# VH-VL binders against Type II restriction enzyme TaqI (taqIR), part 5

Target 1, 262 residues: Type II restriction enzyme TaqI (taqIR), of Thermus aquaticus (p14386)
Amino acid sequence: ASTQAQKALETFERFLASLDLESYQQKYRPIKTVEQDLPRELNPLPDLYEHYWKALEDNPSFLGFEEFFDHWWEKRLRPLDEFIRKYFWGCSYAFVRLGLEARLYRTAVSIWTQFHFCYRWNASCELPLEAAPELDAQGIDALIHTSGSSTGIQIKKETYRSEAKSENRFLRKQRGTALIEIPYTLQTPEELEEKAKRARVNGETYRLWAKVAHHLDRLENGFVIFRESYVKSIELFLQKNAPTLSGLIRWDRVAQEALTAP

## First folded at step 7 (VH-VL; framework fv_remtolumab_arm2)

Design s14 (from a2 with heavy chain I54L)
Fold by ESMFold2-Fast, scan of step 7:
Structure s14 (fold): chain C 262 residues (1-262), chain A 119 residues (1-119), chain B 107 residues (1-107)
Amino acid sequence: as target 1 above (262 residues)
Amino acid sequence: EVQLVQSGAEVKKPGSSVKVSCKASGGTFDSYAIGWVRQAPGQGLEWMGRIIPLFGTANYAQKFQGRVTITADESTTTAYMELSGLTSDDTAVYYCARHYDYYEGFDYWGQGTTVTVSS
Amino acid sequence: EIVLTQSPDFQSVTPKEKVTITCRASQSIGSSLHWYQQKPDQPPKLLIKYASQSFSGVPSRFSGSGSGTDFTLTINGLEAEDAGTYYCHQSSSLPLTFGPGTKVDIK
């Protein structure tokens, strides 16, 4: 871990803590997001990496969400005009703009959570971590390098689906490698334990998400972050098992085997 | 044919504000961005900002940020440029002009509005 | 911001001569360079868009070329009505900028 990495984490956590999550929730929750697939030209990932996953410099500064959205919009006036005209003809531009703003906000929150894992990892762990927008095209959020191998990382928000989706692109192309799902939840352990008690189905899944929640922390505004002990547990799991890991290591296995009690 | 018709000449005192109008006729108003360019006596062209009525988006040159506001009224197909905190350095001819291909160059220009700032 | 420079700043020529005006950008702008003509007490008039595409109604003696940072406007066989100031303009990035202008006068 480096002093620079620790400072970057501290600065990013101050940024996250400054977000008015309650106001954003009030503003964007009632607004339907733009459901059409965004064309490559409108992909906000490169901008999110540019503004929130910069080179680790002394006192990095981060844009607020509204300023970020305005910069993204101004860089893309032509493809936005084409997209809106083609898919939302007859809708008010103000309404469509607000719908895109809501969509980008939800994307940003997810990406900020992924970036927090990466910042925490760099501040706390010894194994090298790589994060770049090009990895998203491969179906992973980050790559962790172990002695003689590399493991793909996918940050996985709480889910109750039991059926596996189609095989991840990274695993299809990189046979013999592993992809590990890193679980997180926005619910508290107490909320999840109560749901488990009342559940007719998914009771054991609720209890497993409660276990995941016990390994997470929250900023004062409610933004969920990864604890130092969480990433160290993942590092230890990878150090012990990396040479034998292959294929998808699903979130529930990670919760059971990697996130162990102190 | 598209025409841009601007409001008449203005004489203003230092510290006041001026609001220049630009009425577009012909074509679809909301399909085009409208830019504002000024020219001081004997000087070259200086871009101030633009508005894209379809998206409700305005962009300003940094030099004018905080002093200039560009708006559009689609019901009257009119764009406006309001400049506050006037000084003698703001004496110029102010032009509105229509962008082609959304945000590229300017194909049609207004006739210009002379703004003189004097005591 | 992208700075545009023009040369020459002034040129006096006889009718039927060839006039060449250059515009250089401080960084690459692709082909997002446009040329305007302005006569005294008149608004600018578009001549050439995207470095080399003639605007409708513009006489064929006007042509543009170039890409990246170096651009040229050519008037092949200057006529009396061509006297005026010529400006290049970039639309590659904000803020939009204009060159300082080249004044062309008839001897």
Scores: ipSAE 0.005, ipTM 0.417, lowest interface PAE 11.0, mean pLDDT 85

Design s15 (from a2 with heavy chain F55W)
Fold by ESMFold2-Fast, scan of step 7:
Structure s15 (fold): chain C 262 residues (1-262), chain A 119 residues (1-119), chain B 107 residues (1-107)
Amino acid sequence: as target 1 above (262 residues)
Amino acid sequence: EVQLVQSGAEVKKPGSSVKVSCKASGGTFDSYAIGWVRQAPGQGLEWMGRIIPIWGTANYAQKFQGRVTITADESTTTAYMELSGLTSDDTAVYYCARHYDYYEGFDYWGQGTTVTVSS
Amino acid sequence: EIVLTQSPDFQSVTPKEKVTITCRASQSIGSSLHWYQQKPDQPPKLLIKYASQSFSGVPSRFSGSGSGTDFTLTINGLEAEDAGTYYCHQSSSLPLTFGPGTKVDIK
């Protein structure tokens, strides 16, 4: 609850609210995802942290998405040339650039949602939160410090897969620690409840995502954000249970036990 | 030895357009960006824009957006700068220059093309 | 837009004297600052790249220093051939910008 953290959250939410999401969705939705993984030199994650996390601390002027993409492209001309020559031989410039623009937009939206959780946490909660690009290498998005321990955080967009077999890198390295999935969905409670009623498969999962949606909010342009009550519920859950929590605390358990707990 | 050779001086009437060429030799044409910088009589240097020949992508200074078009022809290793809607304020020497480290500063410059706009 | 300012705007110097030209950026540009020399009726010529790295063939009397917002070009022992206008240039962000220039004349 610092004044500085509150101001940071307000500034970031103003940025998010300024995004023309409808135009971006119309432009990028029909664009097929590029199958090839981006090499290290083209990874946009460091740039996203520089412009949307570190930039707020050093310079509170955020780039719009098109300007961000142009800066990323201009900064990466040589590795982009190598990547394009290898995988897009014979493709038009317009096709390749738009494909990469769409890919970076989808990554940016996900990362902005993660950053909103962190900004909201810092503005509303007492437990310290750490967010840095180095944590991505550990398989986590953020780290929350409780008395005598730390809990890893993964921001988890809605999913209908039930497979959770492979142990996360963070959990393998730090035995006796916990990793908590923080769920969010872009769909409204009404949309999800309607899908649940008409579902032949996944009906119960739709209802659970509808419960998650009830704990989220939206900015004027429709950008989904975390409510103050959401992060406070997670903080209370961690304060009460962190010393006894270990391993993966999957999103459905979080929705059931943390988001609905008083 | 890298060399940029520009087209000759031009005298234009107000409202017309001018297209200046910049022929590159002595290097790989597609391995660098080419910028355009102008200088009015007795004034300093003003960046107009640049092109990345391999993609045909151009960036322009906002002041010239809509009036300037920068293009490149890889087959002739030539960059072009076309400026439309000429006024007496466009009387200047126009330079092309090669970026080093793809888009940083300028290591080699053309000799310059004098464009005079008079009625 | 990043604005570059130079001082002095003009200096008249006798041969072998030390000349110091400063360039200040309106915001931090790291080391993305480059220095050019322009002689009358000639195109600019690169002297120093990345604040302090001499371009090939440039005499050792020319040196550059600085980072962030404050940069200096030094000519240690000015020669008659050094008469001209000196410009700083930033490549940190678009639009690219140049300083207004410093004119150096020989007495």
Scores: ipSAE 0.006, ipTM 0.402, lowest interface PAE 11.2, mean pLDDT 85

Design s16 (from a2 with heavy chain F55L)
Fold by ESMFold2-Fast, scan of step 7:
Structure s16 (fold): chain C 262 residues (1-262), chain A 119 residues (1-119), chain B 107 residues (1-107)
Amino acid sequence: as target 1 above (262 residues)
Amino acid sequence: EVQLVQSGAEVKKPGSSVKVSCKASGGTFDSYAIGWVRQAPGQGLEWMGRIIPILGTANYAQKFQGRVTITADESTTTAYMELSGLTSDDTAVYYCARHYDYYEGFDYWGQGTTVTVSS
Amino acid sequence: EIVLTQSPDFQSVTPKEKVTITCRASQSIGSSLHWYQQKPDQPPKLLIKYASQSFSGVPSRFSGSGSGTDFTLTINGLEAEDAGTYYCHQSSSLPLTFGPGTKVDIK
């Protein structure tokens, strides 16, 4: 944990707190998202790392979302034109652009939450964390190094799905390693407990998500962030269990075994 | 029928600001971006920036960044270009023009607004 | 920024003669090249979009060709009304840029 890592976290949290989440929700909620898969040339992930993952900078500054989207669009005029002409012939370009803006906003929110975990980890924990866009190709968001081993990290938004049909790329390629799902939810504990009471199915799952929510904080504007105690609980879990961990460690096991009382 | 109608000629003193309007018709604000291009006497065309009215998003050429502000009022279907810190080098005809396919070329142009900066 | 160069800078031609104007980009722009005509004291008018697509109402004597970095505008049988300055324009990358123009006069 360094003073520079603490400063980077504080600066990033000030950026997150400055987002007008209510205005963005009003702007993008009625807008249909472009569902067509983006080709490699239009992948926004490298740009999101460039503008929002600045752990090695002394005095980082972060673009607002609209400035970010304009820069992404500006850099990709030709591949955007080709993509739109190929898949959205007859649609207004203005309509498609707004749809892509809404899509990138939703992606950015997810990535900002992922980056917050990494900034918080660097500021609070001793085990080294590696974050880079290349890890996404392996199916992981970050890599945490323990003594003699590495554990994959996947930041996992609230879900009610059963186990995936196919195994994660990281686990297929690297046998004997562990991949840990790090759960978060945008709902409050109170909202989730109420859903649990009304549920005809998944009541226990709602209660478990409520427990996850108890380990999270919110900024003044409502943006959900990870507590220092959350990442320290994960670090302790890894230090105690890493030699025995292999395969997928699902979010529900993490919530039950790794997260401590709030 | 598509038409872009600009405000009248302006004579300004050095150091002042000018705001040119561009009223659009024919559904321009629904599906198009509006760009601004200037032309000094006897010179070529120079792009200044563009706005996407439905998004309120504007982009500027680096040369004008900090001096130009492009805005749009959807209720009156009017775009505006405001240029501050005027010098004699800003004497030009200023055109608004409609971008086809959002950011491509210009299919329809306003009649132009002559701005003369003189002491 | 992408720089566009045009040749020739000036051309004086006899009516019904063929005029060829070349536009060269400093880097590849695919087909994102557009041609405009500007007559004295008038705004520019779109002639050709996307290197080769004629804009509606433009006489068939105007044609465009090229891709990548080299583009040509051809007027096959110049008419008196065609006197003016011709500009190429790229939309491949911001900032948008124009060529310096080619002035066409009638002898």
Scores: ipSAE 0.000, ipTM 0.382, lowest interface PAE 17.4, mean pLDDT 85

Design s17 (from a2 with heavy chain N59Y)
Fold by ESMFold2-Fast, scan of step 7:
Structure s17 (fold): chain C 262 residues (1-262), chain A 119 residues (1-119), chain B 107 residues (1-107)
Amino acid sequence: as target 1 above (262 residues)
Amino acid sequence: EVQLVQSGAEVKKPGSSVKVSCKASGGTFDSYAIGWVRQAPGQGLEWMGRIIPIFGTAYYAQKFQGRVTITADESTTTAYMELSGLTSDDTAVYYCARHYDYYEGFDYWGQGTTVTVSS
Amino acid sequence: EIVLTQSPDFQSVTPKEKVTITCRASQSIGSSLHWYQQKPDQPPKLLIKYASQSFSGVPSRFSGSGSGTDFTLTINGLEAEDAGTYYCHQSSSLPLTFGPGTKVDIK
């Protein structure tokens, strides 16, 4: 792996480890998420990429979450006013602001986990990876380039849904391509095994997520990250199977077939 | 009809802090952002930051971050700018001004507050 | 940050003549450029907002034009009361920035 990519990963991990996750959880836990769909103008993804996905040479200045939220809010005052007037008639801006702050925090944590996969990939793997906010419009989080082809990547947080309602846009537009779901969970293996024991439904799914959790790691503050062995397992799976992979490779298949210890 | 009235001139010692007030009348204080711009003697305009009272958010230019605090009191329709760690380089006229269209340009300006920093 | 450059720095003109002041941005700012006039010992006053929109009460001799990176303020028929310093200001990106100013004196 490149020295630069390794330094980028280490810098990003120091940023993640510096987050006061306990204080954020206590602050936002009692706040109900603003559940109205955000219009395109309020999409925080471009800002998250700008602030947290940069080349090492640029020596990126990683904002703390409150500073990031303040910058996002300040840049979007016009569309925020339209959104608030339309959906939150009679509510104070302070009330809605706190609700949006809680929502963006949850989004940021998810996106930081996604970025960690990409930073870890670039530091540990040989196959090239591209990440950009424009890929979200295609329904993917990243592209991994194999010899002569590309595989779509979707980072998949713990889920108990059986199937998606419609086929992914990337797969619809690119026949003969593959999209692979990369599973992660914020729960510990122990927590998931206890849930499996108590479950009347989803018991088998809880056990499978516990298996996924065994392939993840945590920083000192509890932030979940991808192990080097995790991304190398995915790379090996792609190298072995890429010529024959097509369509959606669901998270459960990845957990069973790609995430295996030597 | 919109009027911004600032506090009077201040003479301060190096290392001290100064707090300038800006009282708004004739418009809706809560519907607009209030910015702060300074001008050293014989020099141009320098933006320091702004506050949007209804959102409870302030933004500071990097040069002043850590030394400036901008606040607002909706009950008295008054914005404040406090600058700490004063040096002779902070001798200037300090203006408050109202942003139009949330955060764009400035349509109405206060009369200015002269701050002189001398030993 | 976006840097604004103004030209000329200074000009002395005869009353009734046309004055042209230019402002250039270091990167595209669309139409988010505003012009102010400042007279000695007074606060600045808004003349033109969004490159070309006259503010209320501003005499018709003042006009603005331009987009992207190049902007112009024109005073068509300078009056004695127009002596002062003129500043451009961009609101496209934080931090907000001002040009260095153009001083206009009357002969």
Scores: ipSAE 0.005, ipTM 0.416, lowest interface PAE 12.2, mean pLDDT 84

Design s18 (from a2 with heavy chain N59D)
Fold by ESMFold2-Fast, scan of step 7:
Structure s18 (fold): chain C 262 residues (1-262), chain A 119 residues (1-119), chain B 107 residues (1-107)
Amino acid sequence: as target 1 above (262 residues)
Amino acid sequence: EVQLVQSGAEVKKPGSSVKVSCKASGGTFDSYAIGWVRQAPGQGLEWMGRIIPIFGTADYAQKFQGRVTITADESTTTAYMELSGLTSDDTAVYYCARHYDYYEGFDYWGQGTTVTVSS
Amino acid sequence: EIVLTQSPDFQSVTPKEKVTITCRASQSIGSSLHWYQQKPDQPPKLLIKYASQSFSGVPSRFSGSGSGTDFTLTINGLEAEDAGTYYCHQSSSLPLTFGPGTKVDIK
């Protein structure tokens, strides 16, 4: 709710709007990403937080993706050399580098969506939000603090399949605490309504995603962002229900019960 | 078109050192490792070491460990091989060559630099 | 270190004849074997990479085969310009090593 938080959000949104998403999709879409698990030394999350989570800074600035990737690569040369020699022996250096670039891009896009939720929350809501790279190790993206308790936040991209059966790490360690899934979709309400009309199965699921889409906005380049009304609806839901919430609050319940306005 | 151009012939005294350069043109210097291979008169090919410029890492054959240093200058796209403690056994043609597929075989070779060690 | 041995050491061949050169590794190297041609007073030139893949611009008379420890370079119809020394090279482990070479002369 602060002037500083509002300025940080506006600056981050200008950064997101400046991304050449069409060029990035053309460049990275045909590239098979590196599927091998990255070791701890190559986890890009700390660097993504360092460069793209600037809520406390006066007049924050953000690196473009290629600049970010070059910075990360140079900072991680030794563990990159060891990783590539171990898992990609016989592959060209240019091929492996492009594969890792594509992988980091897809990670960055997801993290930018997560950070937009956090920036929007800080600019619009009164409940404190905490975001830090250490929270990923707990299996959550952020913590929202209510009177006497905290609720875990996990940003959830559109899905049509059953969720993983394994219980989230945060919920295993903090029994009696709630974890709420925050849904978003890259599809328009019109696209999802058409899919619902033609669906043999999943028709109701398409309609729920259409409802989610109605609460989202788009920047000039097509990047999907969270509206002020979206985060305020979540805040109201938490203020009303937090003392009675426990376990996983799935995205479909959030869409049905928390998101109440078009 | 990829080309590796080496420095000119050297005549050195026993106990001295020699530094041979290899300037790469065409292609991407950062995407390839550069190896050094020598050939004594009438003898076969002997690998000395290699450098991966983007990582700054070098690998050396045990026989040359402690005597050879391979470096690279990305700004001038030039690799260097310095060999110290020269003896008559080091008289040879020294080649630089570009690895394909990161560190596999050698696709393009320099013209060679003749190093003669004599008093 | 991986030792590579080549046979024969020397071969004098009539033009248009088939030449076969073998390279044996002291331990398995998969397909990480490459073949080079060196003419007098020239640097080596890549012929075959990964045991069997022809390098660009290499005449079709040159072919390679093999895996593990046993490899063969074949020249099907030797031409006068093919006189030179042929080397195998392994990239499987450090230190990188070359075979001792096979010298091919034209009768």
Scores: ipSAE 0.006, ipTM 0.450, lowest interface PAE 9.2, mean pLDDT 86

Design s19 (from a2 with heavy chain N59K)
Fold by ESMFold2-Fast, scan of step 7:
Structure s19 (fold): chain C 262 residues (1-262), chain A 119 residues (1-119), chain B 107 residues (1-107)
Amino acid sequence: as target 1 above (262 residues)
Amino acid sequence: EVQLVQSGAEVKKPGSSVKVSCKASGGTFDSYAIGWVRQAPGQGLEWMGRIIPIFGTAKYAQKFQGRVTITADESTTTAYMELSGLTSDDTAVYYCARHYDYYEGFDYWGQGTTVTVSS
Amino acid sequence: EIVLTQSPDFQSVTPKEKVTITCRASQSIGSSLHWYQQKPDQPPKLLIKYASQSFSGVPSRFSGSGSGTDFTLTINGLEAEDAGTYYCHQSSSLPLTFGPGTKVDIK
């Protein structure tokens, strides 16, 4: 772990703690969002990576969401015009802009959580981690390099759904590699334990999510972040098992086998 | 043909406001932004702001925030720049110009409008 | 805001000579730099967009190059009609800014 990586993590956490999450939720919750798939030119991921991930140099500073959205919007006026004319005939541009703002906000929150995992990893772990927007097209959020191989990672928000029917693109293309789901939840351990006690079904699943929640922290404003112990547990799991890992390592296996106290 | 035609010269007193017009042709209102750039006598170029008529959105340089208002009337294909609280420092030639790729560079320029603020 | 500086400030040149004008940005702007020519009592005219792309109708003696923070406008074989002030302009971030200008005059 380098001093520079530690400083980057601290700066990013300071940024996350400064966000008025409740005001953003209140603003965007009632807004109908644009659900039409965005063309390549309007994909916000490259911009989110460039601004919130690329800066590992002295004193990185991060834009607040509204300023970030304004910069993204202003640099894409021609493809935005084409997109709106094609898919939102008869809608006002102001209406569509607010819908896209709400959509990008939800995307940004998810991406910030993924970036926190990556910043925490670089500050705490020895195995190299690669994060880039191109990896999203492969169905992964980051790549962790082990001796002689690479393991894909996908940051996985709390879910109660069964396994996906289709195989992940990364696993289809790279047979013999592993994809590990890194679980997180926005609920507290106490909330999840209470749900488990009251559950007529899914009690064991609630208890597993409560276990995941015990390995997470929160900033003062409520933003959920990964503990140092969490990423170290994942690193130890990979170091121990990497030569034998292949296919999808689903979140519940990770919670049961990888998330243990060091 | 692309043409931007501006209103005529103005002489104003300190503390007043001025509103300059820019009539655009050649499909400018359909897919381009209109920016405003001023030039004080013997000085360089200073960007004031721009409007995208189809989006109804205007952006301004921080220096002019609160004093400048840029609007567009799609029915007459005319953009306007109104500057309030005039001082002698606002004496300049004011240009409207068409932004390619919305706020990148300027491909076609109006002829300019001279605004003189006398003491 | 991004500050642009130009050099030289003034250049008096014999016809047919090569003129080189430089523009430096206070931070990286990629290729979002454009060049204009302005004659006395006339509006500016676009010469080069995106550092190196010639605008339609601009004579081939004008060329642009550079990326990041350092950019150059070259006039290869100055003609009498080329006398004027040349401005660089960045569109990488708001507010949009112009260089202070380089005045080119014919001997």
Scores: ipSAE 0.013, ipTM 0.503, lowest interface PAE 7.0, mean pLDDT 87

Design s2 (from a2 with heavy chain S31N)
Fold by ESMFold2-Fast, scan of step 7:
Structure s2 (fold): chain C 262 residues (1-262), chain A 119 residues (1-119), chain B 107 residues (1-107)
Amino acid sequence: as target 1 above (262 residues)
Amino acid sequence: EVQLVQSGAEVKKPGSSVKVSCKASGGTFDNYAIGWVRQAPGQGLEWMGRIIPIFGTANYAQKFQGRVTITADESTTTAYMELSGLTSDDTAVYYCARHYDYYEGFDYWGQGTTVTVSS
Amino acid sequence: EIVLTQSPDFQSVTPKEKVTITCRASQSIGSSLHWYQQKPDQPPKLLIKYASQSFSGVPSRFSGSGSGTDFTLTINGLEAEDAGTYYCHQSSSLPLTFGPGTKVDIK
């Protein structure tokens, strides 16, 4: 709701709109991610937070992805040496570097979408939102504070799983609180409705994702973002229900109960 | 100012080995791969291999695999190329060169080291 | 191994003429092609990186173009100091390879 938060959102959206997503898709889509788990020392989240979330001060700027990747690589030379030597000995270094670049790009896109939710929330909503790298260790992307309670937020990309096999870390450690999945999809409503028509199973799930898609916007380059009406719907849902919410509030319940037509 | 300074000319007998040095200055040694390229008299450029000092690992062209060893000493910012089993076909100028963007082309070159293999 | 072929092998040119050197790769290398100039008794010098990006301090008469398998180096208005051998080089995959060179001489 602040002028500063509105300027931050506008600046971040200009950055997102400037990305050459089509070129990145062509470059990275055919590259399978490095499947080997990254050690803690190679976690890019702290750097993504510093470069794309930290408070804007006077003249805000955001690194393009290639520049970000180069900075991350330079800061991680020793743990990269250990990782590459251990798991990719004998491979072309250009190939391994490109594989890690593709992996970090996919992580960055997901994190930028999560940050957009937070920027949009701060620009449009009154309930305080806390976002910090420490929250990722708890298995959540943000906390939203209501009078006397806090709700965990997890930004959830389109999925067709019926249930999670393991309980979220946040819920295990903080019993009696709620974790809400905030759904988004990269598909258009038209694409999802077509899939629903052709589906032998999951037709209703495709229609729910189509409903989610109707509440999202796209920048001129195709980057999917959250509408003001989307975050305000979530805020209203939390204001009405937060004292009674506990445990995991799955994306499909959010889509049915929180995302409403005007 | 980035500079690569190589050791002086060598005259070797067939069957011996030669070790050429390449001292780097003016840049961060650990952040760049150093390649080795040779040129026989009147001939073109032939890539031999490279070392990535940060990883301590080297890649070699198949033609030289088993005869060439490329090493780096970070404390002296010096790369080395050792070629064994010398024949007259190894008479050439040997260059070291620094890769830009870690693994791509070569932006700065050493002055070259002439190696002559004679009876 | 990616093989690079250059045309012509040799070119004798009058001053101020336009020189065109081509480099063809045996398979696609994207834009991972670089051009070097070598003068007698000197090491090679980088002219163009990534097919079309001029290296710092290189005169504007030198330009590069192309992608995939077909690449061109152009010298627009050859000067006497440009006599030398020009090499293309691919960095797309190991082993790294160079073209055989094009010798440019002044008439």
Scores: ipSAE 0.000, ipTM 0.390, lowest interface PAE 13.6, mean pLDDT 84

